# VHH binders against Putative pumilio homolog 16 (APUM16), part 27

Target 1, 332 residues: Putative pumilio homolog 16 (APUM16), of Arabidopsis thaliana (Mouse-ear cress) (q9fie9)
Amino acid sequence: MANNNSFSMSTMFNTIQEILNEEPLTVPSPPSRGGYSLFHIRKAEMDIQRIFNFMTGSEDLKDDISVLDTGTLMWMASLMTSDCDYFMVITTNKNGSKTLQKLMGMSDDMDVFFFEAIMRLFIHVMTDKYASYVTIQGMRVFQQDKRELMYDQILRYACFLAGDQYGCIALNEIITDLDDPYYRDQLLDIVANNALLLSNDAYGNFVVQHVLKLRDSRCTRNIADKLCGYCVELSFKKYGSYIVERLLEAGDVPMATVVLDLLACKTEMLIRLARSEYGNFVVCKALELTNEILTADLFYGLVNRLMPYRHLLHRSPRSKIATILDSMSVPN
Below, E stands for the ipSAE of ESMFold2; O stands for the ipSAE of OpenDDE; V2 stands for 0.75 times the mean of E and O plus 0.25 times the DockQ between their complexes.

## First folded at step 15 (VHH; framework vhh_6fv0_2)

Design w4 (from v1 with G104R; at its last look DockQ between E and O 0.03; V2 from the best seeds 0.00; counts 0 for: pae O 10.3 > 2, unsure alone 64.9 < 65, placed apart)
Fold by OpenDDE, look of step 15:
Structure w4 (fold): chain B 332 residues (1-332), chain A 123 residues (1-123)
Amino acid sequence: as target 1 above (332 residues)
Amino acid sequence: QVQLQESGGGLVQPGGSLRLSCAASGFTFSDYWMSWVRQAPEKGLEWVSTISGSGGYTSYKDSVKGRFTVSRDNAKNTLYLQMNSLKPEDAAQYYCAKDSFYERSYDSPFDYRGQGTQVTVSS
């Protein structure tokens, strides 16, 4: 009795959300490190506030950054990354994130600080609305060795990120920007291998859709294989129906996979799907795309199964399916 | 306390092979991803390879792909790097590193690395 501990993505998501939803830790007052004179502490505090204001206060800091010397910028970078909480406060701020992105790539030495901070806070940064763009920028401008380490983290947490509201967006951007075929293919494989799980997820489905839009033949085929036998079930669902539609549009093999699932299901189920809120679009799309000479067998397969029940399909307001079927019944 | 100890380095001719080992202790070895990094003279620390906790996933630097193979024995708490077709540019101090980014207080992604083992490639 193999304890299929189906580590449900939902449990992992919930656990991580619980970890992340812990109340914004009140920025603990910098631990009073005993040995610094009150003056040094105040100066440090003032500097921290100044840097914060600089980073978050202006949308157009291009001119301000250009006036700062390299030493000052290095010092700022060091200070911003010296404390994880402080770094997060800056990076999670809309303007702070933008400013940081501008600073990144200016110096390899400075980028070391940013890289280390991102890596220490990798999940936190990647699951934040604004901070995730800092990582994306790092993937563009950092040296290759740093990018490679970041790629490894992305791969490690790919499924988790895909299921996150902001992580999925960041992941899609990274997938799009990937210029290394090795890392790209690995990431696509992870998405494809988890296509069923991700397709049923509120955010993961966006990643699957995005990957399908890339029209990578290998990845698309793998996704089709993983979703084979599940297309009808997915089509009853809002997000699932979008994925199935994208799969229909992805090419002949994925289209055939979907249509064969539609043809293999019970007649009652097919009619139910055709009349359903989301499934009707899938069935309609399948009919539209198969109505070609090379796929005529699939088209007529669908038509023949649906035609006896056309009266039920007419009861649905604005049924495109019924319209298609009616057009086939008129003897020229 | 986390401890990593590298071994297996040495002098080889171009085209030769070496197998590096890293003995790990002080943590649940199988729960963590592990990496190899290297540092050549007058160069910065360079990433070489990564392996997942179970060993089911591996990643390599482009320049070592097809020549290097990372593996692990979780029962022995040991990380391996098989290096074949070695080139002069592969000469470096090689380090084993624990990939633990879950902890909030890491000063460096490579805080948990060993003392390293020297690889020399010379004709």
Scores: ipSAE 0.008, ipTM 0.254, lowest interface PAE 10.3, mean pLDDT 83
Fold by ESMFold2, look of step 15:
Structure w4 (fold): chain B 332 residues (1-332), chain A 123 residues (1-123)
Amino acid sequence: as target 1 above (332 residues)
Amino acid sequence: QVQLQESGGGLVQPGGSLRLSCAASGFTFSDYWMSWVRQAPEKGLEWVSTISGSGGYTSYKDSVKGRFTVSRDNAKNTLYLQMNSLKPEDAAQYYCAKDSFYERSYDSPFDYRGQGTQVTVSS
């Protein structure tokens, strides 16, 4: 599983071609208890080591795989997908993942092997740093019927993937690439319907942030609705505060939802939020964004709650709240 | 039918070590991939490590790589997790799980798990 091979890609190509061009040995009568499967397994183990060396060799030193004949490529695809351990060892290797991605899409018949291996091991592939890009490549190059089955798996496991350190990255890549409205809308709805859970997650919050960046009005509205009543709690938290800031920036309705949550809590809690490590940025952004004539009620709602306590806000050099409050003219 | 029983948890200081065990019965242990998952209070299940049926493939969450080692003894139907250099963030209820994807199911990959064993890390 370590990257311990030093052989050049050119040498590996020659070795593979030599194996494939080998004339059949004159084989003694097979044992009555063994036969092709025992003979094949031992030869396949030797062959898989050569495939491993080829797939995991340095990409910068690899020969052009397009020069290999169709029979060689088909043999490689069949052998590397013949066992779950073989497939996972190859695809979780940085170079193995890159090489496999180059093989994908070259032949629909060969892609059947890759598709079946990916689907059998879907969660394990999607949560690996390198193997997840094999799945992403499949969704770019496989035939539509295979792609639809893969999207069904994505929809089924979206929340699990969103909570994984590599799964969340892969999921965001898929969301970015997804141009089929049927699957895109369903995936966005799953993220929005689980927005509170995901916003509190160390990795899931990045998925919520990503879908908010799409500026899909319906998805943004659904997220705001699900987080209504939780914005103060979220704003005390490292990951939750990012989500609340993105909602403030997302449009008038999401902004109003956040600001009304801030105004609904007791003044003591609002001051604690304004002084907190993460919440001070939320309060500051709320003040900056509501400082317009059409949102004056929200702006002065915040100012009137904060102004009597502005002396407590000067102690935070990272906070701009006190600067905003100090810059105001005194109404009479 | 399927039974998984975790053991080996306890209280340990930061930097300490624990070895978790999982006794399996009710299925052909060597035919199935096994995983360790954990759950801290008020959080969802977090994947920790996976080992293939043969033991030929292992994988780890990045935050535990180099500190945790998964292994299995197929003759004894037992899964192990050696946890070294434990950190406060490792504190959780730890479960061993039978990998349901080998059965081509569409349920959660970790639905078949035991009762768990508690790992607590405090100074």
Scores: ipSAE 0.169, ipTM 0.621, lowest interface PAE 5.5, mean pLDDT 81
ESMFold2 (binder alone), look of step 15: mean pLDDT 78; pTM 0.791

Design w5 (at its last look DockQ between E and O 0.46; V2 from the best seeds 0.00; counts 0 for: pae E 3.6 > 2, unsure alone 59.2 < 65, grease 24.8 > 24.2)
Fold by ESMFold2, look of step 15:
Parts: sequence; C-alpha cells; structure tokens
Structure w5 (fold): chain B 332 residues (1-332), chain A 126 residues (1-126)
Amino acid sequence: as target 1 above (332 residues)
Amino acid sequence: QVQLQESGGGLVQPGGSLRLSCAASGFTFSDYWMSWVRQAPEKGLEWVSTISGSGGYTSYKDSVKGRFTVSRDNAKNTLYLQMNSLKPEDAAQYYCAKDSFYEDWSGSYDSPFDYRGQGTQVTVSS
C-alpha cells in the first residue's frame, strides 16, 4: 500500500517533468463532476490540479522535494501563486501548508512568488488554522526586506488578528519568534495601548496574557497603566478576570495597580465582586499574593474591607475568601 | 456607489434552515471576494464565511462548518448563505461585506470588512 503512494508520487514527478518537456494539451477532458458544459481543460488548469495533488498529498511523499530541479520548483511556485483561489486552496490544506513551508526559503526568487501571494491575501492567510503558519514561516526564512513589509502588516492589523480564533494564535507565535527590537517593541506597544479592548475579548485576552508572560517590564507597566481604573469591571467578566489574575502575578507594580483598584471601589461593590462567579477568584488571588511583609498594607486593606461581611461571603458556594478570612488572627 | 442589500432572515426553530441573499450593485461583483459577517446584540462583529470572486475558494468559521454553505451567482450579482441545523448561538443580524483584502496589499485599510447594508435578522427560538 506504501508502494501505491510511492508510485503516485513518482507518477506526479514524471507528469510534472513531461509537462515541462511537451507541447500544450489540445484535447479537452470532461470534468469528473456532472454538468452540461463543454469539456475543456486548459493546460494551466491541468497543471494546477497536478500541483494541488502534489502539494496536498501525505507529508511522507514530500521528502523528495529537494530532488526537483530549480526550474520545476519555480514553475510550481509561479502557477500555484498565479491565482488567489489556487494559493488559498493549497495553503488552507493541512498538508499543503506543511509542503509550502518546506519550499519557502529554498530560493529567494521562489520566495518572491510566495511573499506576493501572502501579502495580497494577508488577513485571510493569517486567520486560517493552517495557512497562518505559511506566513510565520515566511517571517523565519524570507529576506529582511520582505520580513519588514510583513511586520508592517502585522502592526497595522494586530488588534483585528488578536480578536480572531486563529489570528490570535498566529499573532502569539509571531510575538514569541520576533527578535527584531524595533518591531517587537512596536507590537508590544500596540497590544498594551489596546489592552482594555483586548482583555474583554474572547481571543484578544490570550494575546494580552501571552505578552504578560514575556516579562517585559516596560510592556507590563504599560498594560497595567491602561487597565488602571478598570480592574473591578474586568474582574466581573470571564476573560477580563483572567487578565486581572495575570496582572496580579506579573510583578509588584501591576499587582499593586490591581489591588489599589479593588480598594478604591465602594465596599458594596467589593463584596459583590468577592461573591461573583469570576471576581471571587481575583479577590482570593489578591489576598494570597499580598499576604507578605512588603505588601502588608495592601493585604490588610483588603482584609479590613472584607472581614465585616464574612457571613455574606460564607453564603457563597464554597467561598475560599471566607476560609482565608477565618484563618486570620487579626480581630475586626 | 457600492450597495449591498441583505434578505432572507426570519424566525426558525433550532435545527431549522434559512437561506440568506445579498444583492450587490455599484461595483464589478465578480472581481471581489465577499464575506458574511454577523452581529448578536451587545456583541462585536463576527466573521462567518468568505467566498472568492470566482467562487473557487470558500472558508467558514469553525462553528458553522458543515452547516452553512456560501455561494454566489456572478450573473445576478448575488451572494447567498444557506444555513442548516441552526442553533440559538447563530441568532444575529447578518451582513454581507465586500472584502477589501482582495485589492492591492500596499493600500491603506480602515477595516477588513466593507459592509454597508442594513442586514437581515436571524432569530432562533428555544
């Protein structure tokens, strides 16, 4: 059965080489799917179907890409990027994406074709589960001038990508891989400047969390500054609460920013937050992290506001906050 | 001027079907990729599906794959969305959009979706 796959790959290699060496096909073949239309397969359409089959076949069949001559590879790159449909159908296929990634970086002249196709279709490529990795590979292997143009597009559409299911994943991969300080700092600044909007988003919150995990002190302070005054509001929300918990964990300054927001709200609001579905975890984390000598004023600020309402906090299902307060030695 | 007019929305039970239409005018319809986007109350705009100018490429949000089918009739300048097996989370105002990313990659863009119609409401009862 492996031999059938090997023969099929050999047949594709032979067919590609024969097309390079032969005259154009002049006799149309009927479409395999029904219709009343005249049957005509242009040479380019025949060639692109063969390229599609080659590109989307099993990865095991692709180990032989390096044995194809440069002229054959250039012909394939030119045809598969000649039409937006061809490129997208290939790159959104799991195997097509992997095969294209292997072709990228092999030749600067081939890379021009891939680069231009990616840029023409940038948002569609970046928001696809598989095609987005073609862009990521380009940023790893393309010449510097191409990479800079791609980073400019990333900067332009960062917030849109962050709000997309697959775009946020691709953006996080780019943030992880980005080693150019000029573009890295600009991208981090865009995320920080939009931190409130992103923190409220089902996918954007993952980008903010990822950036906080970088432990870049300037970016973390910028995020904390932008979220200052909003931490209580965010803590009532599923995704906002994740961000507030990450800020609590991100260092002394962002932790203080969150706790000061909690202390600045009215006691009625703080108790409502402490009893809420998501906010109780934020308040609990704030108590746990401030329970230290250097943050004792923050810790006891929270405790003093919560202790008089310990009975209400016990009425919450299995409230961990009430347990923490019960363990305190400090009288009311 | 670019004009987009959506229709075909309505009230259906869970598991039901609807077919949305979008009549396009004021541009060469076949030159542009088209998208369906939707907006539920108090939520942001959400991409649903895209179709290339020729119709040779289609893509779908994961939650609608297998249930929704986008198509176009370039002779009638009309975009369609067949929605089957509808769920309560599909309830939204649906818009068709001219996809600006089919154009020159060097251009300036304010939004990835260029929608101008009133939309059509899809409501799924419980």
Scores: ipSAE 0.337, ipTM 0.701, lowest interface PAE 3.6, mean pLDDT 81
Fold by OpenDDE, look of step 15:
Structure w5 (fold): chain B 332 residues (1-332), chain A 126 residues (1-126)
Amino acid sequence: as target 1 above (332 residues)
Amino acid sequence: QVQLQESGGGLVQPGGSLRLSCAASGFTFSDYWMSWVRQAPEKGLEWVSTISGSGGYTSYKDSVKGRFTVSRDNAKNTLYLQMNSLKPEDAAQYYCAKDSFYEDWSGSYDSPFDYRGQGTQVTVSS
């Protein structure tokens, strides 16, 4: 008999009101030693609205957290996490999120409540502008066992999160903060394996860029491998071009991968790319970065393919490509 | 067996409106959070909106805030998405997704979007 306790906010309010109404203020004679823990008195004083106000109130209230006893805090944590709606309302609030982050790590016992709430609403929390920081904080302050479970969820939903407006930010922060090589590598592998998809995504591309900035050789190579053959296509696109530029900058192997794609495509396509809104930057960067002794073959490969069409490239105002080509045509 | 069936998609002009519906069966509808997700061609699955079991909590992707409204009728086991002021970038296959979590804090952690319907196509073109 699955107790259908649909704990709605309304039910919580009603229950609290009922509890407040049922306790006859009969000051019972101080029962013996079982001291109504300051917890019960404070419980009666703090209703759902008060907690909400406390959590979402101005930063000036932050000093008040230090005045609250552990029992009260535990009760608050329990109450905040007792209802999913209530938890989300608090955690998605800018101040609420900040306050939660401050509460996290104060007590392992309290952290259990927060952990459970985060896990239950993991995607909803991670895809929210402010709530995602609660998860990030959890990854910093929670016990190892909890963090591992959270990592598992992050891995599981990594691609989804990468494609989300706020998820991608949270994911990047997590990647940056990761100190466990095992989880970090797995996450990097997921990003690399899905590099093509993510590079074409309005938000995913930020994750790919972020990962490339980490200069992890294995990951960078994997990304290059996955994007091999797609660099020209990506370069025509706004976000794709950013990725390709980052690959060019990432090292010799990724650079070569990109340049080889440029060299392998049809001449017409290369010229179109060189004249395109975003592709021109890619081609220019490729020329600039290959203009070294060790990569001279790549450089001249590009130059030789572009040179016959330099007249078309001059039609583009302030074409850096044309300038580079012209500099090569001047007989020393 | 959990079943989700989306409907209400179609072709609309920019600025137009659509109302999507999702008929749910095979589970206690009111006990689960529901979401709308969408997938445009050559794009990944993206979250659009969520509503709690009771309907007391709703959330939206920023790009649809003020234009889209999620609602539910638990008596009819139906999820809705009112879409107003549609834009070309809203064109996608829209899916109703069931949250994997019961409003009971006791349970195993699973994918929040394990169950989704076949989707309904929304096309926005002048």
Scores: ipSAE 0.195, ipTM 0.658, lowest interface PAE 2.5, mean pLDDT 85
ESMFold2 (binder alone), look of step 15: mean pLDDT 76; pTM 0.768

Design w6 (from v1 with K98R; at its last look DockQ between E and O 0.01; V2 from the best seeds 0.00; counts 0 for: pae O 6.7 > 2, placed apart)
Fold by OpenDDE, look of step 15:
Structure w6 (fold): chain B 332 residues (1-332), chain A 123 residues (1-123)
Amino acid sequence: as target 1 above (332 residues)
Amino acid sequence: QVQLQESGGGLVQPGGSLRLSCAASGFTFSDYWMSWVRQAPEKGLEWVSTISGSGGYTSYKDSVKGRFTVSRDNAKNTLYLQMNSLKPEDAAQYYCARDSFYEGSYDSPFDYRGQGTQVTVSS
């Protein structure tokens, strides 16, 4: 009785929402700066606007940043990170994000402010088009202890991020840049373990595809194992078909896994797949890749199953399958 | 709107024959694989037969092989099931179903099903 735990993305999102509703780490409220005179408030407001303009301005910021002393930069960093909304406004701006990335790594002391802000707003930052690059930069330039904490957050929310329009991009970049085998392997394991769910997701499928392109043998094998028995179903879907094609290309074991699924399904299903919008590419690729001496058994297995129905396959305008089959029927 | 309407059911004696029909409308009939499914009392829905869009491919449940024949007339947008040598075990509500393999849920291989026609086999 295979508990079809239909792990639905909705369940995942609900779980994440529950996690997010857990009490935000009480980041110690910045010390209540005493009674700032109206003047100080106005000055602060002016400073806030100035900083915003500076950070989001189109001017070659490299030259301007180089002219600023360390104290000023520290003050700016402190102010930018003093309010979560303000930080988000800057980081979600294309230029603001770029400027922040340049500031990051200039000083360990300054990086503390950025790190704390990112950690407080981790999901919000990682799911934003431009702000996610700030986190990626942090993963490159921050001290090891900070990076490790960030890695922990990435691991914790990996599936959620994978299912997000911008999070999936950020996650892929992080996966690519990971230099720590421990965290890399953990992240790859999360992706592999959730390969079926992610492959059926509009954004998650990109993460699976990306990971397959890395050609990590262990991860690829794990993905193949998780998708075993589901390759035919996935191949009827647009993004699923891409994943299955990547598996076919990934090596002998993943290829065999896919082909065996094709061979194990009902003949009717195989023919439907061969004639389907996306599945025809999968079947064609399977035939092309197995047409080698070492995999001849798989190739002929497919050919033998498809050959009686070649007349149906000729009616499909996009099918190279019929061509392959015809080439086999010509009596030398 | 997609519509499927079954007809031709009735009461027959064991060994008798029936021909079921399904009238399809609201879609390009020839582009879709069609199936017959049935549901007997206190049993789940079971697949009986499938036919390809062109009619060039057919498949059958093992228990009905040699007795049932699925066919279609695409000009009339009609699906048929010729049932010969009927057995008491064949008694069920028979449904015409459109096969769907689109990006949606694979929980059901069928996206549309008719109201069904009752087949009773009684001595």
Scores: ipSAE 0.022, ipTM 0.260, lowest interface PAE 6.7, mean pLDDT 84
Fold by ESMFold2, look of step 15:
Structure w6 (fold): chain B 332 residues (1-332), chain A 123 residues (1-123)
Amino acid sequence: as target 1 above (332 residues)
Amino acid sequence: QVQLQESGGGLVQPGGSLRLSCAASGFTFSDYWMSWVRQAPEKGLEWVSTISGSGGYTSYKDSVKGRFTVSRDNAKNTLYLQMNSLKPEDAAQYYCARDSFYEGSYDSPFDYRGQGTQVTVSS
């Protein structure tokens, strides 16, 4: 029940509300002024717009970031993070995101501004096409204490992010890059514990598929255990069928789990699955992968259930099941 | 205490336009980010668009970008959604919601019961 609510807007609003009750971080004062720096422009002409244009402009002009003095860069970091609108407009712009990623890691003092802005706006940043890569860059370059707080947020919102079209991509990149076993194992466990819910989601299924491709034996076993008894139901569904196919490919034990689920249902249901829009691919892959000496009992278990209905399976266009069964029907 | 009242829904043909409104009361409207969410029959709530308290930042679900425009009038405590080039998949009950960044209670968009406003796209 609670897992089903992890993808709802109601659950997301409540979770964000709990986080917003935390005390905000303070913004440091601006840096010292120089002669012809951007801070000199503030004295003669207030122009936050020039900072926006610099951050969101073409990459050609940004080759010179390293020649700007530290005071100017600190002032820019302070101004662009001083208002949630400023930060979101910059970080959700393709060029703004790339420029911000270049600034991150240059100074631990500047990174405080970026970290605080990301954490205030975490969900909005992580679910944006471009801003999510600013968070990924922070995970790469921020000090360890900041990265650990970001890991905690990733763990808290993992299922919500997995259900988002850009959040799932960012989450998969974080899973690939995460080298701390404590946070990595917890994240994998969250995905596995919610595998049924995620497997039925348009974007969450990509996260389940990704963690299965890691070939982490414990995570794969946990996913198989959570999906045991549901593989037929999942195989009728667009996204669920992808997960069952990946589970078939994930190793001998997960494959056996899936095939035993298929064999446990009534023959009528197995035939309906084999003729269905998505399930036919699952049954076909199960036949192909179990066609080995060590899995012969599983293979022939499927064949023996399907063979009497071979003529019905020919009525399923583009299905290879009937072809596989025909290859075992030989006069002589 | 928080009250949100949606209006402006109706029946349109594919490709048509509608403008939704949401009248807000019981809180300082300009201090809060606002969102539009929608719910098709037997589906969960789906996020559509968000606008910051000042209106300086907006965001949209990819499927509605370029077709929908969120705006607000803080003097009138009103949130708007201009919907152009409507498709059958846009048909839903539309709700306005206060963004959770600006609420420290355990109220939720579902419990905030604006009745929503129905958008139907047919023929």
Scores: ipSAE 0.363, ipTM 0.725, lowest interface PAE 3.2, mean pLDDT 80
ESMFold2 (binder alone), look of step 15: mean pLDDT 79; pTM 0.794

## First folded at step 17 (VHH)

Design x1 (from w3 with Y112S; framework vhh_6fv0_2; at its last look DockQ between E and O 0.38; V2 from the best seeds 0.00; counts 0 for: pae E 3.3 > 2, unsure alone 64.3 < 65)
Fold by OpenDDE, look of step 17:
Structure x1 (fold): chain B 332 residues (1-332), chain A 123 residues (1-123)
Amino acid sequence: as target 1 above (332 residues)
Amino acid sequence: QVQLQESGGGLVQPGGSLRLSCAASGFTFSDYWMSWVRQAPEKGLEWVSTISGSGGYTSYKDSVKGRFTVSRDNAKNTLYLQMNSLKPEDAAQYYCAKDSFYEGSYDYPFDSRGQGTQVTVSS
């Protein structure tokens, strides 16, 4: 009983979670601010260190945020955001990021500081494991005008973010949280328009998979269109095959697009795909999904191409394809 | 005009070390964040490391953390990447990249890069 370790979406999520759970080993020390009197420097240094310790301290210490007055919070926010290096040190810290997220939304005046800092360091924040959540939180709690500006940046750098290890995660979260159809659609369009590039990227493929899971018909169709002619090639790849499988499941038009690619390729290529580590699932799914009255032409097209080579398919340990073909050869 | 010139690449055995340098000119070096990016054969461009203008902040790709160290000498307008414990998967063309970040503004993540220096890791 070969444990068909169905690389379930759960494994991908788990892998993403595992990547997210790796604690950064070294917290960089806050930068020393030059030009203030030694006393001011010391006090400022002390304050900087205190704030750092507060922000990056254990969650148990965070209950103390509620006891801080608004003035103190504003001062802290101002100080944290006054230096880009310092801000990054805090935001890239796991606890610091969390604490910052808690502070965000407490006051519009305070949010201005955070917003400005995020915007100044937008790419660096968005491509960081923990800091990206600060941006995500900002997208949730900031005023609309600030969110719009952030959306503009996200749109501008969408492809770059999609191809980044942490950016892709952040982007997916943002896509999920988007409540503005205008920005959502634009973002989906960017993903769709760059579907071929992203599908072949180590991280971008997760974004494509994510948006396909959203079941936006327009986006899915656009993705199918962009991947037309490339489905066979993608199917040989681990993550590419997932994308192609998602397209097969997405509806008649995307399904047809994929199947037509399978039908259009050289017979040798199709057989290779059917026998390949990942492609066999694609071909199998294509057969399964086309085995309906309305798509019988596609089904029989596949069957007819594969049938002469069924003997080769039986040698494959995962040959559901062969089983399907055998079922068709039995004369009623 | 922004000019970036990488050097220090070469052939090294697995576990070996290299130090890359990037000479920068045509802009106020200390005002900009700098990055190292690399491109392996048949792979896309990937980010490796970033350092802030002052050098007070550094970041690394997870796969190079603990092995690579980015630094800069602003007086010399030079960016460095110390690469230790090199692995075959580190083999690539390495580029110095100027970040578009300047005191709160982004245009593109990287607005300029050099010609690159080749790093080969082979036993």
Scores: ipSAE 0.088, ipTM 0.609, lowest interface PAE 2.7, mean pLDDT 85
Fold by ESMFold2, look of step 17:
Structure x1 (fold): chain B 332 residues (1-332), chain A 123 residues (1-123)
Amino acid sequence: as target 1 above (332 residues)
Amino acid sequence: QVQLQESGGGLVQPGGSLRLSCAASGFTFSDYWMSWVRQAPEKGLEWVSTISGSGGYTSYKDSVKGRFTVSRDNAKNTLYLQMNSLKPEDAAQYYCAKDSFYEGSYDYPFDSRGQGTQVTVSS
């Protein structure tokens, strides 16, 4: 009883057939202002239960959607978006989200209902595990005028979404899909301008990492510039250390920026970093990535500072740095 | 004038329970979604739970799902948070907040909140 998503296929099919064959009841018009009596409210609640059962049922009913006529589909879209609770209960259900995504893009008139519901509930939709993909689907299939309004909301709430467990995932999907350079550049600039804040966040760091993986040279440079002078501080922190590692991997210029930050601090601070819970991974990766002929100055800059303290680094069992330094002790 | 008054906090043992209340006035309570947010000492504001105006939709941060239950009594203009199986990491100042869909002049959805009530979980 606590889980109301349990269906039999025959029960759902019969419920849909009753919706299609109900007489003399007509398909409801789209919601109008001030139009419903108490009788209509109770009937609408009965009909919404049938729609809920259909929408949240097994995905193997995909072909059943295609056999429904336009009038029935419009009635369903109108009723499920007529109340914020109906919409959220359906879209936060795994199957409800998937089924709604299949309905989206079928008709521009139906899409108006979905668009208005999404925009009214934008923050709540975008921060839900399943409902956020309804918004992502809208950005793929809605008319351009609707998509532009949705991008405006994405830009407005980008930092809030980046700090949310599911919002950051949805934001990353949008960043991946975004082809419009006007909105893409603005979104990347927001992430870069807030890189220090996001890099320290449990979820925002994933957005910064994702943006770095795009290999956009302007955005990567902007992030590196914003974090310049902070790489040591960040490397002491759980989330900040992830970002510094990703910068090391992002290309020669970001890597040099990070390593020069490490070399700019006092040797005592570098040793403390190398022995720290998170910073040891940063120092280790810096050593591994600079161990090439073209970056030999950076590599030996690090080695020369760390080598006198090799005995302390061996006393830190979480660290591979001592192993790397030991490999340097023979002539070649 | 929107007024939100939280109560029901206190000191509890790990695994214990508390029920928070929030008395609301100055707006049509049933028209608005309500949220619980919390702030631990020297940490940022963290969303905990949201409930729709009618109470028909609820959502929870994953770390509290199954342990916390949000509810509301629209006749009494009161929001509740039942907190079970409390952990030391739940210790924080808890606030109720009015969730505004059309007050988009704010930078953050939880701008309208009360003074809070303290939850302390002893070790």
Scores: ipSAE 0.353, ipTM 0.732, lowest interface PAE 3.3, mean pLDDT 81
ESMFold2 (binder alone), look of step 17: mean pLDDT 79; pTM 0.804

